# Ledger of designs, part 6: VHH binders against Jacalin-related lectin 10 (JAL10)

Target 1, 292 residues: Jacalin-related lectin 10 (JAL10), of Arabidopsis thaliana (Mouse-ear cress) (q8gwi7)
Amino acid sequence: QKLDAIGGKGGKQWDDGADHDNVAKVYIRGGLEGIQYIKFDYVKDGKTIDASIHGVSGSGFTQTFEIDYQNSEYIVSVDGYYDKSGTMQALEFKTNLKTSEVIGYPKGTTKFSLGGVNGKMVIGFHGSAGKVLNSIGAYLTTAPPTKSQLVGGLTGGEPWDDGSNYDGVKKISVTYISTLIRSINVDYEKDGQVVTRYHGMKNGDTEEFVIDYPNEYLISVEGTYNILPDDNVLVIRSLIFKTSKGRISPTYGFVSGTKFVLESQGNAIVGFYGRDGGAFDAIGVYFSPIPS
Below, E stands for the ipSAE of ESMFold2; O stands for the ipSAE of OpenDDE; V2 stands for 0.75 times the mean of E and O plus 0.25 times the DockQ between their complexes.

## First folded at step 1 (VHH)

Design f2 (framework vhh_7d4b_2)
Fold by ESMFold2-Fast, scan of step 1:
Structure f2 (fold): chain B 292 residues (1-292), chain A 120 residues (1-120)
Amino acid sequence: as target 1 above (292 residues)
Amino acid sequence: QVQLVESGGGVVQPGRSLRLSCAASGFTFSSYWMGWYRQAPGKQRELVASISWSGGSTNYADSVKGRFTISRDNSKNTMYLQMNSLKPEDTAVYYCAADYLPGYSEHDYWGQGTQVTVSS
């Protein structure tokens, strides 16, 4: 998706295009008359791509804003500030993890926003520039899934990973005994087909939590983990699931030890990863933005 | 050295009761799930009942629910199976198992088994 440039009508049009996976770094040179130039470093196939400077070098100091693209940081939105003549005076960048300082001089300007569309990230920019930046626009794409931290026992069992290449979760079957979680069995949807992935031991009581995907999304996994006597390994003791419609599952297993919550506002859970062996040792999730 | 020693098996008529005992030594009994498995001739071993390390939770096979009761005494390192209303179908060798997780065969400690025969 191409978002039209906002600002003044001066300068010559420029366009970095949308053939990028992410933005790595922003360079801005401000001055008394406005932003004198802007430059972006983009990412493609895990490598930084050089892009052109837009505008001209002036007397202002160059400020930078770095995106930690290697740890799944991406630009969500850009706020811009333009004056009565249509000259861009200041910019502020927001990622999924942080917000930049306001770069430039926003007093007495008109504020606008590019992006901030749920489920989308900024992967490119276009606009107009001459002696100053006159307008800026953006290219949006679907934001990539984000990997949560792994919670529970990080050294016991064997690692497993379902990945994030699913459209959603349709059902989770939990097998548990009186003191801990033994296994999960997840029905994912991918391109209209159900894909079932099983992790852990089958012996125990089994309960199902059904999600009305795509009308309802799994959004949260809560639980507890604690050591088992004699082997000093941490295992998942209890699990609770929540959906986008406000439904909350029963508590599976036994609440014991350290509490965790795996949840990200605006995002659905689209995959699981973890560790298992004789017990369900650890759990993590992949988040993907809920379509607006 | 780990030992599980079963006792209390025998030959009984239908409708009678037996109490099996499993005496454990050589490991920290109070930290292990304990279970009773059985195996009839020509059949696979099946889990009959299990009990958590604290005794706070028990599980039973559907075929024995309401008739069998599993219990443990951690002070005596002993697990019990009270078998009431015995049926010919209960005829099997009964094995005591100590497992951190019931049904995880690679971590099971097994006894030698005790024969239960229910016959008219």
Scores: ipSAE 0.000, ipTM 0.111, lowest interface PAE 20.6, mean pLDDT 84

Design f3 (framework vhh_6qgx_2)
Fold by ESMFold2-Fast, scan of step 1:
Structure f3 (fold): chain B 292 residues (1-292), chain A 124 residues (1-124)
Amino acid sequence: as target 1 above (292 residues)
Amino acid sequence: QVQLVESGGGLVQAGGSLRLSCAASGFTFSNYAMAWFRRAPGKEREFVAAIYWSGGSTFYTDSVKGRFTISRDHAKNTVSLQMNSLRPEDTAVYYCAADFGLYYSPWTESYDYWGQGTRVTVSA
């Protein structure tokens, strides 16, 4: 998807295209009139591509903004600020993990946004420039899943990972006893087929939480973890699930110890990973943007 | 190494004038935006004035515009703030700041280097 360039109509058109996997780094050089040039380093097949400068070289310092593309960081949106003469005065970059400082001086300008479309990331830029940057536009593509932190006991049990290559979650079956979680059994959907993954011990009471996928998405896993006194290991004690339609599951297990919430704004849970053994030791999730 | 040292603070009566100076070392004025910020007791640092590295472009917060003048002396590697028609509300510690960035920002988080400050007290 190509987002139209916004700003002034001056300068010569430039276009870095969309044949990239990600953006690695942004370079901005300012001057008295506004942003003097902009340059992007892109990622393709795991390597950086050094793109052309857009604008003119001059004296002074280049401000940079780095994207940690090797750890699945990507640009979600760019805010721009242009003056009444059609010169870009400031830019601000937002990733899935952080926001840049405002680069330049936005006071007395017109603000606009590129991107911020749920489910999309920025992979390229285009616009117009001469002695200054006049306009900027972007190319969007589908954003990849992101991995949450692992919560619970990090050394007990054995690791497992369902991955993120599923379209959504259809059902979670939780097996628990009065003090802790024993296992989860997840029904995923992939290309119209149900894929079932089971982790943990079968001993306990089992309850099912059904999600009306694709009309409803699992968006949050909340719970608690605490030590088992006799085993001196951290385990998941309780779990609660929440959906995109505001539906909340019963509490499974027993609320005890440190609370956690695995949730990301605008994203659905599309996979699970963790650790299990005699108990359910740790849990983490994969997030993917909910289609707009 | 970048070092900024302020001077010229003191006590003055309302309607009076003071000139603050900032001596810079470890960099040249052609490479930095230079700014003055101030902090009144119990308040956060606020932007006062800035001068851009490539020339005489100057920026002021609305409350001091027309009363304060920022200037630089390239030969002495100093930035000055001439403060006229001082008000009790101007009482603060004044800080010189340098931004390794391309041009000035009114936000404190954009400045890489700070002086220790010089106190200005304006009596009623």
Scores: ipSAE 0.000, ipTM 0.131, lowest interface PAE 16.9, mean pLDDT 83

Design f4 (framework vhh_8pnl_2)
Fold by ESMFold2-Fast, scan of step 1:
Structure f4 (fold): chain B 292 residues (1-292), chain A 119 residues (1-119)
Amino acid sequence: as target 1 above (292 residues)
Amino acid sequence: QGQLVESGGGLVQPGGSLRLSCADAGSIFSDYAMAWYRQAPGKERELVARIYSGGSTNYADFVKGRFTISRDNAKSTLYLQMNSLKPEDTAMYYCAAEPFYWGSTYDYWGQGTRVTVSA
């Protein structure tokens, strides 16, 4: 989706396009008349692309704003501030993880916003510029899945990661014994096909939690973790799952120790990662926006 | 109208500490980025540290881990805490209030305070 450029009508039109996976870095140079220079480094196929400068190039200090695209940070929105002559005076960048300082001087200007649409990210910019930045617009696309924190025992077992490239979760099978979780088996859906991933040991009682995907989404994983006597290692002791239709699973395993909740408002769980060995040591999830 | 006044400079031995202050008599402080620059004899002025109105900071590589910039908007005062001072830190230190925070433009400068690091 192309968002129209907002600001003044001066300068020459520029367009970085939308053929990018993300924005890596923003460069802004100011002057007495406003923003003189803006430049974006984009990401394509895991590499940064050095894009063209827009405005007046020269010496002096350039403020930068970096996006940690390797850890799934992305620009959500940009606030712009232009004066009565149509010169851009300030910009503020907001990501899913942080907000920049206001870059420039916004007093006495007209404020506008680009983006801020739930489930969307900024992947490109366009506008007009001459000796100053006159207008700015943006290109939006669907935001990538986000990775939760890892909870449980962070040093036991071996790491595993199913990733986030699934459409949804159809079924979770939990194997447990009287004191802890032993394994999970997850049936994902991808492009109409079921993809099964198994993690942990199969010794124990097994129960299944079926999700009516795509009419129902897994939205929450709740549980507990605690040390095992004698081994002094943290493991996942219990798990509970919740869906978008308000359905709650039975408690699997044994409730003991520190409680955790992995959920994100408006998002579904689309992948799992963790650690496992003789027990299920740790768990984390990937979130993706629920379609509206 | 706006006037910046630096203080706190002096003579200190290597490894010592100083705390510089910059007071704004013009009440422009809270809306601007504030910065410390320095100039050694025969050299150009260079940025030491900058602090934005929201509290975010930038430091020159040669002072990271040793200097800390802070601001008190209620008192309209900017500070630079300088630790582990080196002879290379000897310079005039200037306070600047920047209407554009990139340091490429500035409208208010102080007169400076002298820092000398020697035995």
Scores: ipSAE 0.000, ipTM 0.182, lowest interface PAE 16.9, mean pLDDT 83

Design f5 (framework vhh_7b18_3; at its last look DockQ between E and O 0.62; V2 from the best seeds 0.00; counts 0 for: pae E 6.4 > 2)
Fold by OpenDDE, look of step 2:
Structure f5 (fold): chain B 292 residues (1-292), chain A 120 residues (1-120)
Amino acid sequence: as target 1 above (292 residues)
Amino acid sequence: QVQLVETGGGLVQPGGSLRLSCAASGFTFDDYAMGWARQVPGKGLEWVSYIYSGGSTEYQDSVKGRFTISRDNAKSTVYLQMNSLKPEDTAVYYCARGEYLWSGYYMDVWGQGTQVTVSS
């Protein structure tokens, strides 16, 4: 998705393109007359790519804004000010995790916001520049899934991670005994095919919770975790699942200990990660925006 | 022959108390965990409380502070003291034997159940 450039009409057109996975770093040189130049380092295939400066290198001051792309940080929006002459005076970058300082001098008469689309991230920029930065636009793509916190026994058992590279969850098979959760088997939808992942011990009673993907999405995982007596290990004791249609699964396991809720408004669960070791120790999820 | 027999159920008013007993026979009682579960007609089985062979106890959140599980190994009997009973506690209560397998307890022996009704 290409967002039109905002700002003045002056300068020459520049376009870094949309063939990037993320933005790693922003360079801005500001002066009294406006932003002199802007430069971006992009990410492609896990590598940083340097782009050219857009504008001129004058006697101004250079500020940088780093994005922790390795930890799933990405630019969500850019706010700014430009003056009556169409010169960009100041910019502020917002990521999913933090906000930059206002870079430049906010002397502009017009305030704007670029981006800010739910479920989208910025992967490239375009605009115009001459002696100063005149305008800025952006390319958007679907934001990557976000990782929830891990709940339960955080140090016991062995870690596992299905990742987030799925379109949705079609079925969850829960194996449990009277005192705890033993395992979960998840049927994922990926590109029209079903992919099944197995985690934990398969001994116990197994029940299935079917989700009508793509008409219905898994949106919530709730449950409890508590120390097993005698064994002194912290594990998941119960689980409950909720869907976008308001369906609630039965309570699996034994409701005991600390309650947890893994849910993100407007998002669906598209992957699981956790820990297991005889018992199901810990659980986490990946969230992705529900398609409109 | 392995057997569990529940007793002590009945009708009680809200806020009242009952004490359930489960007499075990046919196995070495002190080697096993014991548990209580309850079932409302048309609903699934709900585990209420456990007492392990070592004497440790567990309760589901809905009964914490109101119910107490205990065991008398000399009598091969497990008990469930139920205080401050509520209408939502109405169910058939079952006693079960738990065998430790694969880092958990499998309930492999069940009693016939005893009806508990809490009503004004």
Scores: ipSAE 0.660, ipTM 0.885, lowest interface PAE 0.8, mean pLDDT 94
Fold by ESMFold2, look of step 2:
Structure f5 (fold): chain B 292 residues (1-292), chain A 120 residues (1-120)
Amino acid sequence: as target 1 above (292 residues)
Amino acid sequence: QVQLVETGGGLVQPGGSLRLSCAASGFTFDDYAMGWARQVPGKGLEWVSYIYSGGSTEYQDSVKGRFTISRDNAKSTVYLQMNSLKPEDTAVYYCARGEYLWSGYYMDVWGQGTQVTVSS
């Protein structure tokens, strides 16, 4: 998807195109006369690709903003500030993980936002520039699912990973006893079919939490982890699930220790990963934007 | 016959203290974990504290620093000392026995409960 350039009408059009996987780095030279140039390094097939400088090419101090694309960082939006003469005076870049400094001098300008479309990332830019940057536009694509942090016992048990290649979660079955979580059983939907993945031990009391997918999405997993007394192992002690319809599961297990919440606004949980062994040691999730 | 009998409940003002006792009989007390759970009016059953056969203790976050669980194996008795009581501690308190199974504890025997009421 191509977002129209926003800003002033001056300068010559430029277009870096959309044939990129991500943005690696932004180079900006700002000054009292406005943003003098901008340059992007893109990523394609694991390699960085230098694009052209847009604006005045010269020596001087350039501010940079790095995107940690190897660790799933990507640009979600850009705030821009342009003046009545058609000069871009300031820019601010936002990623899924951080926000740049405001580069330039935004006082007395018109502010706009480029991008910020839920579930989309920027893979290219276009605009206009001459002596200064005049306008900027973007190319968007669907962002990949993101992986949460792993919570719980990070060294016990063996790792497992269902991946993120599922349409959604239809059911979670939790097996537990008085002092700990024993296992989860996840029913995913993939292409109209149920795919079941089971993690942990089968003995204990089992309860099911059914999600009315695709009319309802799993959006949150929270609970606690703590050392299991007498065994000296760090494990998941309790779990709670929440859906897009505001439904909240019972608390499974025993609330003890460090609280965690795995949740991301605008996203559904589409996969799980974790660790299990003699107990249910750790849990993490994959987030994907909720459609429309 | 395996039996757990709670005593020590009652009415107490906020900030007060109570000591619950649970007398156990009919089994080898030393081999089992013991615990306290409570039934809060209008809510489900929640665990309060465990004391394990190895001597380790565990407390629900809302009672840490206020409640102390202990056991006297010679008397086959578990205690819950409850200090700085709050109205939200009002509940029926149950003593439970836990068998070590499946890398954890399964609470299989319960007492009849004792009422604790914290009210001005």
Scores: ipSAE 0.081, ipTM 0.565, lowest interface PAE 6.4, mean pLDDT 88
Fold by ESMFold2-Fast, scan of step 1:
Structure f5 (fold): chain B 292 residues (1-292), chain A 120 residues (1-120)
Amino acid sequence: as target 1 above (292 residues)
Amino acid sequence: QVQLVETGGGLVQPGGSLRLSCAASGFTFDDYAMGWARQVPGKGLEWVSYIYSGGSTEYQDSVKGRFTISRDNAKSTVYLQMNSLKPEDTAVYYCARGEYLWSGYYMDVWGQGTQVTVSS
């Protein structure tokens, strides 16, 4: 999707295109008369691509904003500020993880935003420039799933990863004993088919939490982790699930120790990863934007 | 023949104390872990406290420092001393026996439950 350039009509048109997987780095030089210089480094097939400079070239201090694309960081939106003459005076970049400094001088300007659509990321830019940046537009594509932190015991058991290439979660079956979580069994949907993944040991009490996908999404996994007194291993002790319809599961297991919440506003859980052995040592999730 | 019988429930004022007892029969009590779970009417079961055969104990975070689990192997009895009771502690309390399964215990025998009501 191509978002029209916003700003003034001056300068020569430029277009970096949309044939990129991500943005790696932004280079900007602001000045009292406007943004003088902008350049983007893009990512394609795991490699950084140097793009053209837009605006004036020369010696001087350039501000930079790095995107950690190797850890699934991406630009969500760009806020721009232009003066009454249409000259771009300031820019601010927002990723799924952080917000940049306001680069330039936004006082007395008109604010606009590019992007900020749930489920979309910025992969390219276009606009017009001469001695200053006159206009800027963006190219959006579907955002990749985001990987949460891993919570629980990070060194025990064996790692497993269901990945993020599922459309949604239809059911979670939790096996637990009085003191801990023993296993999970997840029914995912992919292209209209159910894909089942099982992790952990089956011995214990089993309860099911059914999600009415695609009318309802799993949005949160909450729980606790703690050391087991006799075995001195750090494991997941309890789990609670929440959905986009406001449903909350029963508490599975034993509420003890450090509390965690794995959720991301506007996103659904589309995959699980973790560590297990005789108990469920650690858990993490993959988030994907809920369709608008 | 295996049986767990709870006693000691009742009505108590906020800030008060109660001691629950669970008398076990029909098995070698010393070989098993024992625990207490509670259920608010119309809601799910919540584990409260656990005592292992070796004497180690665990508490759910909301009761830690207020509740104490103990056992008397000579009497085949497990106890739950509940201090500084709050209205949210109102529930049916169940005693249970645990069988060891790698790194933890599975509860295979349950008592009938005893009602605890914390209200003014």
Scores: ipSAE 0.124, ipTM 0.582, lowest interface PAE 5.4, mean pLDDT 88
ESMFold2 (binder alone), look of step 2: mean pLDDT 83; pTM 0.841

Design f6 (framework vhh_8h63_2)
Fold by ESMFold2-Fast, scan of step 1:
Structure f6 (fold): chain B 292 residues (1-292), chain A 119 residues (1-119)
Amino acid sequence: as target 1 above (292 residues)
Amino acid sequence: ELQLVESGGGLVQAGGSLTVSCAASGFTFSEYAMGWSRQAPGKERELVAGIWSGGSTYYADTVKGRFTISRDNAKNTLYLQMNSLKPEDTAMYYCAAYFGSDLPYEDYWGQGTQVTVSG
């Protein structure tokens, strides 16, 4: 998706295109008249690509903003500020993990936003520039899944990972006993097919939590973890699931110890990973943006 | 009336440290980008450090890792902390206020403060 350039009508059109996997770094040079140039380093096939400067090289301030693309950081949106002469005065970059400083001086300007579309990331830029940056637009694509932190017992059991290559979660079956979680069994959807993944031991009481995918998304996994009495091992003691329709599951297992929440605003859970042995030792999730 | 007054320059030995200051008046200091430039005799003026209103900073490659720019908006004061000074850092240091194209004011520079590094 190409978002039209916003700003002034001056300058010569420039276009970095959309044939990139991510943005690695932003360079902005400012001066008394406003932003003098902008430059982006892009990522393609795991390597950085040096793009052209847009605007003019001058003796103004040069500020950089780095994206940690190797750890799944990406630009979500850009806020711009242009003056009545049609000169870009300031830019602010927002990623899935952080927000940049306002680069430049936004006083007395008109504010606009590029991106901020749930489910999308910025992979390229276009606009117009001459002696200053006059306008900027962006190219959006579907954002990749993001891996959560792992919570629970980080050294017990054996690791497992379902990955993030699923469209959504249709059902979670939880097996538990009076003191802890024993297993989960997840029904994922991929290209219209159900893919089932099972982790843990089947001994215990089993309850199902059904999600009306694609009309409803799993958005949150909450729970508790604690040392199991007598075994001195840290395990998942309880689990609760929440959906995009405000539905909350019963509490599975036994609430005990440290509380955790695995949730990311605007995102659905599309995969699970963790550790298990005689108990369910640890859990983590993969997030993908919910379609707008 | 916009005014910038630099102070804190002097003679320092190579490897030493020095902080120069700039007192600003006549404008809303907290809203504008500020910078430090230097000029040695017979050389072009060089921008060495800049700081935006939000706290973002710029440093020239010649000073990066050695100099730190900071601002105190309550005191309308700009600072440049200079560490590991070299003889090549000898120059007149100028404080500057950077204004947008919609403002009636030009780039304004103070009288400067002389930094001399012996070695």
Scores: ipSAE 0.012, ipTM 0.325, lowest interface PAE 8.6, mean pLDDT 86

Design f7 (framework vhh_vobarilizumab_d1)
Fold by ESMFold2-Fast, scan of step 1:
Structure f7 (fold): chain B 292 residues (1-292), chain A 119 residues (1-119)
Amino acid sequence: as target 1 above (292 residues)
Amino acid sequence: EVQLVESGGGLVQPGGSLRLSCAASGSIFSTYAMAWYRQAPGKGRELVAGIYSGGYTSYADSVKGRFTISRDNAKNTLYLQMNSLRPEDTAVYYCAAGPYWDLSGYDYWGQGTLVTVSS
């Protein structure tokens, strides 16, 4: 998807294209007359790509903004500020993990936003520049699935990971006893096929939570974790699931200890990871954007 | 039938505070995500703040540290506490309810309440 450049009509057009996996770093030189140059380092096949400077070096200061692309950070949106002469005066970058400082001088300008589309990330830029940056536009693509924090007992049991390569969750079967969670069995959908993954111990009461995928998405996993006195390890004590249709599952297990919520605005859960052994020790999820 | 009714808007001086309320009828409140959107004159609607049924919150960068969203499930009421108000906060504020709080997920919208920040 190509977003049109916003700003003034001056300058010479430039275009870094969209053939990138991510943006690694932003370089901006600001000044009282406007943003004097901008440069992006892009990522392709795990390596940083050299890119051209747009604009010209002048009086001012250089700011940099780094994206931790190796830990799945990406640019979500850019806010720009241009004056009545059509000169870009300031820029601010937002990733899925942080927001940059305002780079440049935004007073007395018109504000605009590029991106901020649910489920999309910025992978390239274009615009126009001469002695100053006049306009900036962006290329968007589908954002990759993001990995939640792991909650629960981080040292007990053995790690497992279903990954994020599924289209959605169709069913979760939870095995629990009156004090804790024993296992989950997840039915995923991938290219019209059901893929089943089982984690944990089979002894306990089992109940199913069915999701009407693709008309409904799993969006939230809420629960509690607490220590087992004899093992001196944290385990998952309870789980509750919520869907995009506002459905809430029964509470599975027993509410005890520290509460957690794994959810992300506008995203569905498309995978699980965790730790299990004698109990269900820890849980985490993968988020993917819900289609607009 | 679900109805969302906003209240608490009005004229306030820069640096002042207002508290918006959104009263919800029906059984959706405890299970739905709730959000505040705003629309300034001549501009599109933008997300201001959102809150899931479990209490997880999200804010637009322009209001972080100044605005606080909260909900009272027992009273079926959503709140927006607005502090350190600026002229650029002038807009009609809308309450929304749905399975998630971004633009494409809302089942229900209120009629809006006008907030004007001027001296």
Scores: ipSAE 0.000, ipTM 0.087, lowest interface PAE 22.8, mean pLDDT 83

Design f8 (framework vhh_7d4b_2)
Fold by ESMFold2-Fast, scan of step 1:
Structure f8 (fold): chain B 292 residues (1-292), chain A 120 residues (1-120)
Amino acid sequence: as target 1 above (292 residues)
Amino acid sequence: QVQLVESGGGVVQPGRSLRLSCAASGRTFSDYAMGWYRQAPGKQRELVASISYSGGYTNYADSVKGRFTISRDNSKNTMYLQMNSLKPEDTAVYYCATEYGFWSHTFDYWGQGTQVTVSS
């Protein structure tokens, strides 16, 4: 989706397009007359591409704002500030993880916003520029799933990752013994098809938790982790699941040690990753916005 | 009108540290970016470090990256330059200046400077 450029009518039109996976870095140079140039480093196929400069390169320092795209940071919105002459005086960038300081001089200007739509991210920019930046617009796309922290034992077992390329979770089967979690078996939906992923050891009691996808979403994984006395290795001891309809699963396993909650307001769980071996060592999730 | 007063200079041996201070008068300190410039004998003024009005953004000359740290305390109207691992080539008069951000080398007021001499 192309958001119209906002600001003045001066300058020559420029357009970086929308053929990007993310924005990696923003470069801004300007002064009291306004933003003199702006350029962006974009991400395509996991690598940064050459920056395009818009405006004129003047003397002075370049202020930068970095996006940690390798850890699933992305721009959600940009606030702009333009003066009565239609010159861009300041910009502020907001990501899913942080907000930049206001870059420039917002006093006495008109404020506008680009983006800020739930489930969307900024992947490109366009506008007009000459001696100064006159207008700026953005390209939005569906935001990627966000990766949670990994909880549990971070050094034991072998890593696994189901990824986030699923539409939703339909069922989780948990295998456990009296003291810990042994395995999970997840039924995902992708394009109307069930995709099953199994992680861990089969020995134990198995219980299942069914989600009424797409009318209901898995939104939370809560549990505990603690050391195995003989191995001095942290493992997942218990798991509890919660849905968007307020349903809460039974407690699987045995509550012991440090508690964790993997939950993000407004988001559903669409994937799992973790570590397993002789026990289920660690768990993490991928979040994606719940459509409204 | 902003008045700037530098302090903290001196004579030190290579590898030592100094902390420079710039005290500003006036109610506009927190509205301006600030910079540290230096001028060695027979050379042009060089911008060493700058800091945004909030303190959230800093920039450094390549010659001082990893050795110098700029900071500010808006409640005290004071800016600092922590200079570590000093080298003979850091010998200069250091000037504090108000700037219009990292955006241009436009600045309104200069202090009188503070001498830093690095020699054995």
Scores: ipSAE 0.000, ipTM 0.212, lowest interface PAE 13.8, mean pLDDT 84

